# Designs tried in a protein design chat: VH-VL binders against q9h9l3. Part 92

Target 1, 176 residues: q9h9l3
Amino acid sequence: PRKMVAIDCEMVGTGPKGHVSSLARCSIVNYNGDVLYDEYILPPCHIVDYRTRWSGIRKQHMVNATPFKIARGQILKILTGKIVVGHAIHNDFKALQYFHPKSLTRDTSHIPPLNRKADCPENATMSLKHLTKKLLNRDIQVGKSGHSSVEDAQATMELYKLVEVEWEEHLARNPP

## First folded at step 3 (VH-VL)

Design p50 (framework fv_amlenetug)
Fold by ESMFold2-Fast, scan of step 3:
Structure p50 (fold): chain C 176 residues (1-176), chain A 122 residues (1-122), chain B 108 residues (1-108)
Amino acid sequence: as target 1 above (176 residues)
Amino acid sequence: EVQLLESGGGLVQTGGSLRLSCAASGFTFSDYAMTWVRQAPGKGLEWVSAISYSGDYTDYADSVKGRFTISRDNSQNTLYLQMNSLRAEDTAVYYCAKDWGRYSYGYPFDYWGQGTLVTVSS
Amino acid sequence: EIVLTQSPGTLSLSPGERATLSCRASQSVSDDYLAWYQQKPGQAPRLLIYGASSRATGIPDRFSGSGSGTDFTLTISRLEPEDFAVYYCQQYDSSPYTFGQGTKVEIK
């Protein structure tokens, strides 16, 4: 069976008025939730907006952060050839400037059976926080001090496991 | 030109309900968090509620928790505030405002509507 | 919650003078998550400064912000007639978002 990992990235604002999302942290966990990668990442552009309430990133985290080029190489080495699980994962791939094969991508924000189990409309985009509370009875992203990307990646993997068998069967029948 | 237009304010009795609307134009509404801020006559600004760009996350001031509900319709570029169990101290001009940060939440408010007056009396 | 206290309550000045407005927080505001707004009678607030010191789009360079932690300042280097208004500071570090009570800058 193909190896599976879950990823969650945190972004900061760069470019004019901080409107560009640039990678500032990446966490990757394996199927059992063990951390494979967790690094703060220094964007190549000036950080205009740390978006700390969302990202949890502060100026002190950038002091020993891994430069983007180096971090990207490390991350892609881990992701290549694996099934990658994420929540609204297109944002993570965009920040990584990376195209992962759709056949190996699992986005927990777009899995109708997962929403069904949560008693939510199947085609709605539900937040990771909401699905985790509904289905795992666990509170994540607590407070306004930003998110733990490790916690988010772990929750995302556990959510996917709830629908893994039926969703993999669906994908085998309906290849992307 | 970014425009926010509030409506739905008026006179209501203590214990009553009102629904405020904010019509947005001139920006990609679905990319920005939105907020309601109120100002009692002759007083300062008080934050009331905020909602993330997707609508998945909401937050409220303690004074309105359990009574007010913020929501949005991204297909119609409209923000709402459902106000229940109104009290005299809820009397204020209610402003709709746009979060500064694209795809983020909890940043300052770069554009504001003209406000709509809510008067609560017994 | 973080309480913001602005001083003075009223500042009476003439055009051409320098205005200095203070905002003190009851707790440290992280990462300079402090904004300043201008409000004229009958109008909605206008964002002037965010991140304690960054000017918002279209704001003249006579407006500047400074400070960190618990003490923040808005400076208007040379008052123009259109600058006479009420100014509010706001923290966006932690929920609930809070505003100061305002400083009125009025013509002497």
Scores: ipSAE 0.000, ipTM 0.476, lowest interface PAE 15.1, mean pLDDT 87

Design p51 (framework fv_amlenetug)
Fold by ESMFold2-Fast, scan of step 3:
Structure p51 (fold): chain C 176 residues (1-176), chain A 122 residues (1-122), chain B 108 residues (1-108)
Amino acid sequence: as target 1 above (176 residues)
Amino acid sequence: EVQLLESGGGLVQTGGSLRLSCAASGFTFSDYAMTWVRQAPGKGLEWVSAISGSGDSTDYADSVKGRFTISRDNSQNTLYLQMNSLRAEDTAVYYCAKDYGTYSWGYPFDYWGQGTLVTVSS
Amino acid sequence: EIVLTQSPGTLSLSPGERATLSCRASQSVSSDYLAWYQQKPGQAPRLLIYGASSRATGIPDRFSGSGSGTDFTLTISRLEPEDFAVYYCQQYDSSPYTFGQGTKVEIK
């Protein structure tokens, strides 16, 4: 079996009016929820909007942040060859400018059995906060000071573990 | 091309029943959750009911719970709304709508039918 | 349930002008689960914006969404004749899914 990790990234706004999402933090946890990586990352472009309410990123975090090119290399070293779990993970891969093999990608926003367990429509994209409350009886992303990408990555892994056996069996029968 | 066509609307007396249908085409019907949204004449939008792609999970607005039943026939690509114990305040244009889909953010509704008018009178 | 309140109720403007429409939620809407729809007389609603700021496929770039938490805004940078319509915001963060009462953008 391949090793499995969960990832969650925080993005800040760059470009015109801060409409471009650029990587500013990345957290990676192992199967048991232990932190393998958690760094603030300095975008190569000027930050227009920190999006602090969601990202938790402030100007202070950028002072000694790892430059994007270096952080990207470190992150890809961890992800390569592993099953990577995320929530709406396409956004994380886009921010990393990275293509992870579909066969090794697990997106908890696109797993119909997970939505079914939460009494949600099977093909809706439900928020990580909603699924975590419904299925794990836990409140994440609490308050107005931004999200913890570590907390989000840990919750994402725990959600995947609820459907892992069923979903891996499905994928073996229906390869992507 | 995605199309949704409602039918079954009309005039019905208070306390009566009516069944609405929505014929879907242009997408894999069983893969998407579906919803009914209504709009009273000259008023705003009100969400009524939702059903999962498989049909196993349903949800209802409090105003219709116990009176309306949402269902689907995936072999015929058709969504239904069975309306019982109709009240004057149920008078509205009823729209069926497709949820944005698996790779979207929950329930914004990306495609809507043209609507079917239900008039409930004494 | 989350109640959405739109303002103003009616906005009277001329083609070429900027329209700014507000939607306020009674509780915080998480993860930007806020959509905007356009409805013209006799027609079904049309999805314009989802996730508070993402334009739906085929929607012109003059439409933009912004905001978070309880305060959301739809902006039409330069009104075209076809933009005179009723606009609704919708939250899809929690059931029951709720809509605002609508803002009518009418020609002056």
Scores: ipSAE 0.000, ipTM 0.456, lowest interface PAE 17.4, mean pLDDT 86

Design p52 (framework fv_amlenetug)
Fold by ESMFold2-Fast, scan of step 3:
Structure p52 (fold): chain C 176 residues (1-176), chain A 122 residues (1-122), chain B 108 residues (1-108)
Amino acid sequence: as target 1 above (176 residues)
Amino acid sequence: EVQLLESGGGLVQTGGSLRLSCAASGFTFSDYAMTWVRQAPGKGLEWVSAISGSGDSTDYADSVKGRFTISRDNSQNTLYLQMNSLRAEDTAVYYCAKEWSLYDYGYAFDIWGQGTLVTVSS
Amino acid sequence: EIVLTQSPGTLSLSPGERATLSCRASQSVSSDYLAWYQQKPGQAPRLLIYGASSRATGIPDRFSGSGSGTDFTLTISRLEPEDFAVYYCQQYDSSPYTFGQGTKVEIK
């Protein structure tokens, strides 16, 4: 077993004209895809744009949501000291206001061997939906009701497992 | 009025140490990530280090990692940069800047101090 | 690390003219995390544009930003005397944060 988790966050628009991406849901799964954390999170600022088509967040989800400060503490306690896998994970870390060590970060949108297996250009940033369909033959993010961060975190972990051995060996020889 | 004021710069020998301070006023200091950015004479801007609002998370440029330590004292509204094993290449004006908060404009550096000059010579 | 390359290195213009400054990234940068700063001699940088196109508080509307992916542009529609300065682009999409080398806008 490895001390490795996968994360996916959903963000809503706050601040002037909804330009700030604020954390509104976070899901964390372990190596086997079991859910360790999944909560709706109440941003400290007024939500201007729910971005529902992508986030899946609606006003109803905010009623009993965990306040940001409390949720952040819980999430960081899970992430600290672990290898954290995500897709375009820099967006999740920004929403968390958190700097995770790059040596412990695995971003499935920037792993050349993964793109190679999907017959995609190695330096392109492919969507999670595309990689999951090509490599796992599974459709995620279907429909118009928004994305499931649990589903996305599970898919991200499964994608990483396809290249884990070769990528960890690469990182050991070429430390980030 | 939101202000940042750096201090602690000066002349130091190669291999020496120096601690910079940045005094913040006019905003809730603990709500904002803070950063240090430096600029060598006649050169461009180079990001050095960042620290989260609570101080529980830090980040460093590869060129300073292991030599510099960023820290903050939220009770005194002060940001620090402890610089050890200084090299000639560390000669620069060091700026502190207010980074991001969920309350404002996203993650760009919106408020900067005036800078403090650090000169490292042999 | 993401390398930002600015062009031209120096732009020589007269007051009243339009200035167009380019910033090109070595890999894709989300437009949400691209900023522009102005720096005058002896002064700290000043934030002009954040999120590629959003003007910071107090910045005149003659300054505008655009672009996405790897190509970003800062435009000053009609140069005022106080606009002659060095301009830097910056990405805060991924660590380490990086700046372009700067474009100097100088009087012809």
Scores: ipSAE 0.099, ipTM 0.704, lowest interface PAE 6.4, mean pLDDT 88

Design p53 (framework fv_amlenetug)
Fold by ESMFold2-Fast, scan of step 3:
Structure p53 (fold): chain C 176 residues (1-176), chain A 122 residues (1-122), chain B 108 residues (1-108)
Amino acid sequence: as target 1 above (176 residues)
Amino acid sequence: EVQLLESGGGLVQTGGSLRLSCAASGFTFSDYAMTWVRQAPGKGLEWVSAISGSGDSTDYADSVKGRFTISRDNSQNTLYLQMNSLRAEDTAVYYCARDLGEYTYGWPFDYWGQGTLVTVSS
Amino acid sequence: EIVLTQSPGTLSLSPGERATLSCRASQSVSSDYLAWYQQKPGQAPRLLIYGASSRATGIPDRFSGSGSGTDFTLTISRLEPEDFAVYYCQQYDSSPYTFGQGTKVEIK
């Protein structure tokens, strides 16, 4: 009944010793994997640690980055009222300082049928990279240049589609 | 209209202290990192210190580290530079400047104040 | 620290002529994090160019920047009387954020 999107965010380290995770990029794709949003985002605090190995963010990406307050408004307009798919999505929502309804949230790191299809323990938290390789026969997050949030969002949507019918039926019987 | 106005400069003896102020207006002060840049008489520009929009992070040139402290009062739209253990080579016009990038320092400076002269004599 | 060396130290030209100013870095400046400033006697510097080639707001199109890595250039295509000033390059790739020593563009 509701539209569905997938999201993946990249965070950089801000605050004391770079321990605070601040939003620095967000990618959102639709059900077919088309990009709806993909922007570098300027945190409201000095960046102490770009975490480039994982985030793919470098100082150059901050030159024309969208300020956090503006980016947050744009992102929330896309997410509101939709089913939002992500992997370990609580980290993304925390960085956005946003509370999405549990009933409209799908976390591919916590879907037992998906782990079962990947021949993994149902209650284990498996990485996006592992599930994508096992179930889609694709290598993502390749190399040392950091992750592509577009690639990760697309993979996340494709993974969810493998269990969508089964999982939506489960949620209808067992509302969160 | 963005305006930056420095004050607090003057003549001080070697080993003395001085506090510079920069009054900002025409923009949301807390949204911008701020910087101090100095220029010795007849010489070029030297970056001195930077502070993030929130004030959580600061950075200093090696020549002033341990002697100068940058700070800001976002409620009063004012930037400060506390200068201790002053040396003759600290003699310069001190400029207050706004970083082009919002919130974080390490960007070029899109607006500058008029400068305030600090003369250190021995 | 990255040391920036500007050349020439002084450039003597007439109004209407093209000015070409060089800035060389002691090591590669990543992502074109290089800016140019103009300073007139008794005045604060004015930002002209950032990101090696992007013109700052309000800057006339006769000013252009180019270059990457260690070699950068500021070009003024047709000098106006108000363009006779000292020009500084600045890298903002890494702390400390250093300036070149300046190039003075003076009337011949």
Scores: ipSAE 0.006, ipTM 0.500, lowest interface PAE 14.0, mean pLDDT 88

Design p54 (framework fv_amlenetug)
Fold by ESMFold2-Fast, scan of step 3:
Structure p54 (fold): chain C 176 residues (1-176), chain A 122 residues (1-122), chain B 108 residues (1-108)
Amino acid sequence: as target 1 above (176 residues)
Amino acid sequence: EVQLLESGGGLVQTGGSLRLSCAASGFTFSDYAMTWVRQAPGKGLEWVSAISGSGDSTDYADSVKGRFTISRDNSQNTLYLQMNSLRAEDTAVYYCAKDFSRWSYDYPFDYWGQGTLVTVSS
Amino acid sequence: EIVLTQSPGTLSLSPGERATLSCRASQSVSSDYLAWYQQKPGQAPRLLIYGASSRATGIPDRFSGSGSGTDFTLTISRLEPEDFAVYYCQQYDSSPYTFGQGTKVEIK
């Protein structure tokens, strides 16, 4: 009965030595991969490190970016009450300062059947790029200009669909 | 200077209730997630509950879920923990702790209060 | 929930000696989201190390952290009298944030 969405966020480095991961872009897609939300987000702290190789974020993206407080409110309205799929999704939730219920969270970096299908150790944390290549025969995060959070969210939803029936059954028997 | 000062601890009977307070100063309170961490006498640290800077998102340890409620009043720079249906196992020093990261919840706790003792007895 | 196991439980050393404390995680900790705290009797914990290896402000250079994945270490190169305390590791990778059970560093 609950609707399902997939999320992927891009973070930039703020705080001491750029070690704090601050939200700078968020993409949310529905079950079919259609984009529900995709905005650049202005961190309220000074950006020390754009992490452009991975984030794809540059100074020009910040010019008309949505302020963090406003973006967060918009994002949480979309996530509340839904099953949220992500890859290493705890990082996204931390950057949002948001606590999504574990019973409604699906992390494709921690689904043993998914790793098994990819011929990876069940308890290993595999990258989204690796799982997408192995299981969907698609290359994502290609090039040196950073990741597309839309592409990553779409890939994450498709990965979850491969194990959805098996994993939902597992969760029904073993509630988190 | 960052200061966190807990109050409201004391002796309470099994099944009773207490509300803890943490008065914060020296930083922009509403920008930081806040956490309660407890420590039973002679034992280690146990995370209890967290609340977002705006107060719209909360999380709880399984051991206290449904009994404890975390809240905050950003106009008064105060964090609260409402504790209901108290058990002997809830006996501990309760610490108020500030998240390291501004506007995220992705770092350790850089400042802690002095703690307030809660003793639950029958 | 990520379970952190610290070893040894107690480490008995003299001032001037090197202390090596271990923290092992039941699951891989991403992005080195591991911290170390020091706690003295009757006091609140004090943050020593964050990000597995970064010293917090004001922490002496004799304290160092290392490790990644599931195996982390706190090293105190030359123990001072004030370093005899209980040390806790903490992961802040995923909720709930969990602590190890502690290692007591006591004077011989």
Scores: ipSAE 0.532, ipTM 0.844, lowest interface PAE 2.7, mean pLDDT 91
Fold by OpenDDE, second read of step 4:
Structure p54 (fold): chain C 176 residues (1-176), chain A 122 residues (1-122), chain B 108 residues (1-108)
Amino acid sequence: as target 1 above (176 residues)
Amino acid sequence: EVQLLESGGGLVQTGGSLRLSCAASGFTFSDYAMTWVRQAPGKGLEWVSAISGSGDSTDYADSVKGRFTISRDNSQNTLYLQMNSLRAEDTAVYYCAKDFSRWSYDYPFDYWGQGTLVTVSS
Amino acid sequence: EIVLTQSPGTLSLSPGERATLSCRASQSVSSDYLAWYQQKPGQAPRLLIYGASSRATGIPDRFSGSGSGTDFTLTISRLEPEDFAVYYCQQYDSSPYTFGQGTKVEIK
């Protein structure tokens, strides 16, 4: 209702030696946690390292994956003009080769009131998993199948809701 | 220069608890996954647990799952291993090792600590 | 889990000789996520090879890795006195990450 969305991306390794991090999945949810976008994405270069341990991406996911150029266009269309919430979101934007306005960006890994609520040091970078467990009493990223970007995006949105009022007031007084 | 220094090892009774620490320096700690590997006296290497750079993802060997908890404090460049319900078979030198970068290509376990000895006795 | 079996258990050689160490996986290792480590008594392991055939930084060219699928090999072309140690292979393709039981290269 506030033109707010949450995003989470997974990346694989491309290039001759897998040095390049390329977008391989992107999930976007609205304020209520409804999925607006969830696609596997085909990098423009050959995948050398699926990084399955962390990304959850496997070769079979790339068979019908959306080409990066097309996916990027779709994603940017969704993000444009909205407040975008993410965890360590600079990595997502980098993978998208896109930079959202700072004034419209919310990074749950850099919100001191959120850490304080979780009894964590305000200057520390806490994991999404830890914050979700502490503040939502929910376990995410369980099992051996890798991350679920939809689950992570939803958790990120829920976390932000806990501090939304306070943080938005802070930002209003202290524009980035 | 990359350095990893384990601490917290010692003698503990069966059923007891122990918390290991690994202090890291010489690299951007939060960019890299970290892993614990142990080695029983006179035996081979056994992978124990791993955690992503951000701490969002963790993994455990079946032998320690439910008893051990890996965590990290990126503000302190420190890796932890909380070990509960310790058993005799957990007796080993515990190494922390630098793992892959989450966001870029890197070497697996290219740096290791000196290890810290954990002895579990009845 | 992927079981890695190394052979032989012990390899007795003289300096200057060629050493060939085998690592066999119970199932195929994807993307050649296979590493080799060297460990000397009282020391932590040292990475030698990653990605089955890539030499880690600072590792002499007498060390080489080869193989794919289920069969991997570490070769030391000409053994130096400092090369006598225990060598471990490890897969990092899938959890749990597993090591071989090790091959001891000892002086004949």
Scores: ipSAE 0.016, ipTM 0.597, lowest interface PAE 6.8, mean pLDDT 92

Design p55 (framework fv_amlenetug)
Fold by ESMFold2-Fast, scan of step 3:
Structure p55 (fold): chain C 176 residues (1-176), chain A 122 residues (1-122), chain B 108 residues (1-108)
Amino acid sequence: as target 1 above (176 residues)
Amino acid sequence: EVQLLESGGGLVQTGGSLRLSCAASGFTFSDYAMTWVRQAPGKGLEWVSAISGSGDSTDYADSVKGRFTISRDNSQNTLYLQMNSLRAEDTAVYYCAKDWDVYSYGFYFDYWGQGTLVTVSS
Amino acid sequence: EIVLTQSPGTLSLSPGERATLSCRASQSVSSDYLAWYQQKPGQAPRLLIYGASSRATGIPDRFSGSGSGTDFTLTISRLEPEDFAVYYCQQYDSSPYTFGQGTKVEIK
């Protein structure tokens, strides 16, 4: 089978009024949940809003952060040619300025069987926190100090594994 | 000041090919994502394709996927759109546009070129 | 794909009047990732508003944007002769980045 990784990115607000989401941390784990990459990333633009409650990013994390261009190269080398699993992964790819092939992309926010297992409407976009609690009985993103992108990437991979066989069969018959 | 100047439009037969160019100046070209947006005569705007600042990432509207290729030459500050297997419904003014922010996909467009007309006929 | 529907299709008003233009999304647009553009005949579009409510550089304060989720509005408080144009909304929350079909603001 083709190699598979899960990714979760943290973004901070840059640009006018902090409306632009810029990459500030990226975590990538392998199929077993082992960390392949986890770095704080320095956006090239002034950070207007750290979004700390959600991102967990603070000014101190930027001191030795990897510059965006370097981090992007490192990340893309890991992602290229692999099946990449994420939650609302379009936002992560947007922040990376990267267009991963749709045939190799798995978005746990858009997998109807996963929502079905969680007793949620198939069309609903459920949060990673909700799906992880319902299906894995695990609390992630707890507290007010921001989220762990490693924890989120690990949870995302575990969620995908619950539907992997049936979803891969579906995609083989219905290529994206 | 930022300038975007499109060229390469013209009359082409159904099934033919054209390559559009967009010459950029007044900003660090390689740091910004670029896009092509088209507008059929008397109709609204339709996003066609996007490319990252480095050129490593591209995206396409379903209507052009497999037929159009976006590319850029950062050493020449030029954006390209290679259009193959052209259809009558590809007839439009093609605009190049600059993404608002450095190394980011906001993806709203702060500067637009003047547009170049592509007419596809039998 | 998020479909943006603008209304009305055509708005006929006189200079000095208030214009209110609507843009409805087929699904929620996150973080107010919505922009408005103005296009005059024979010209390229011009950015007016981004982030649903932020005016772009050089845009007069008679232009304002509001709304969130699925319902967005562009308001021109007092129409000047140069404001008679076609206006487009655009979402940039998810690919493909879609535009509304446009609202034409024309002289009565």
Scores: ipSAE 0.005, ipTM 0.514, lowest interface PAE 12.6, mean pLDDT 87

Design p56 (framework fv_amlenetug)
Fold by ESMFold2-Fast, scan of step 3:
Structure p56 (fold): chain C 176 residues (1-176), chain A 122 residues (1-122), chain B 108 residues (1-108)
Amino acid sequence: as target 1 above (176 residues)
Amino acid sequence: EVQLLESGGGLVQTGGSLRLSCAASGFTFSDYAMTWVRQAPGKGLEWVSAISGSGDSTDYADSVKGRFTISRDNSQNTLYLQMNSLRAEDTAVYYCAKSWGQYTHGYSFDPWGQGTLVTVSS
Amino acid sequence: EIVLTQSPGTLSLSPGERATLSCRASQSVSSDYLAWYQQKPGQAPRLLIYGASSRATGIPDRFSGSGSGTDFTLTISRLEPEDFAVYYCQQYDSSPYTFGQGTKVEIK
């Protein structure tokens, strides 16, 4: 009976040559896809590369952004004790500087039944865009201005719901 | 170019005190967490302490907790380690290192200073 | 605390050979919060790999990291003379931050 949310983060490049991924936007949705959190986040380090093609983040978004320390506290209050669904979610947790228990983590990039339903090899890491098109017949991450983390979080929750019963049964039998 | 320079090491008697300094340049000092790591002669690396960019959060290894205090002066771009009640086992080269973010957790350390030797003897 | 155990303690190899270094954690490290450092005698450590597999700025492509959970590997393809050094793994997932005891890569 534990509550479930889905998360998607956008990262910008900080540190030497922009090699560090720093949190710059976070969206969290509930089981039904309703938005619980969606904020632009100001990294504590200088932004070297906005990665706008992928992140959708531009300099103007940083003007009203929530400082990382404040945003992190808000986000962790939402995630703590819940089942958290994401796609390649380890990148989001890294950017949040947060450890979420593996028993409460669901990564749609590493769920064999989901790949099987999409006619993809079970052990392959498929993109969120590909799985969403194959299984939900929906095009996400379209256009030239970068991704919407709200759209991505909503798609991620819907993908998980397709395999929820089967995967929860598997996890109960084979705990991580 | 980022540079870190440690100073303040030397020979001290068991039970004595030393304060180490690390002078930082080439980056906005207050935006980054800093750490101290030590290495005893002929041995491996041991993390000692970390401090957030703002100085609001600190963390310590159990072996130094209650004896060492990490601090920083962001106006002078300097990191400090106050070492009290020194023991022979504290003998080591002490390195300061820059974190890649403001907070004490979730980041590796780069670059490192050249280190300063602390020798504690009876 | 998470204890990191490196193996082997010493690798005796010749230039041009491949080096494979292991780091095993006593508890699961969150994916990607594992770094590798190189240290030469009398010098400060140098970051090689962070996030288990990401190469640090200026590090040659012959260095690669892999692994997750409790088992991590640093691979040096085609050793160069300057690669003979001590290598340390480090987890930055949880406090206290811990290092492995080191693997010495020495000339055969």
Scores: ipSAE 0.000, ipTM 0.477, lowest interface PAE 15.4, mean pLDDT 86

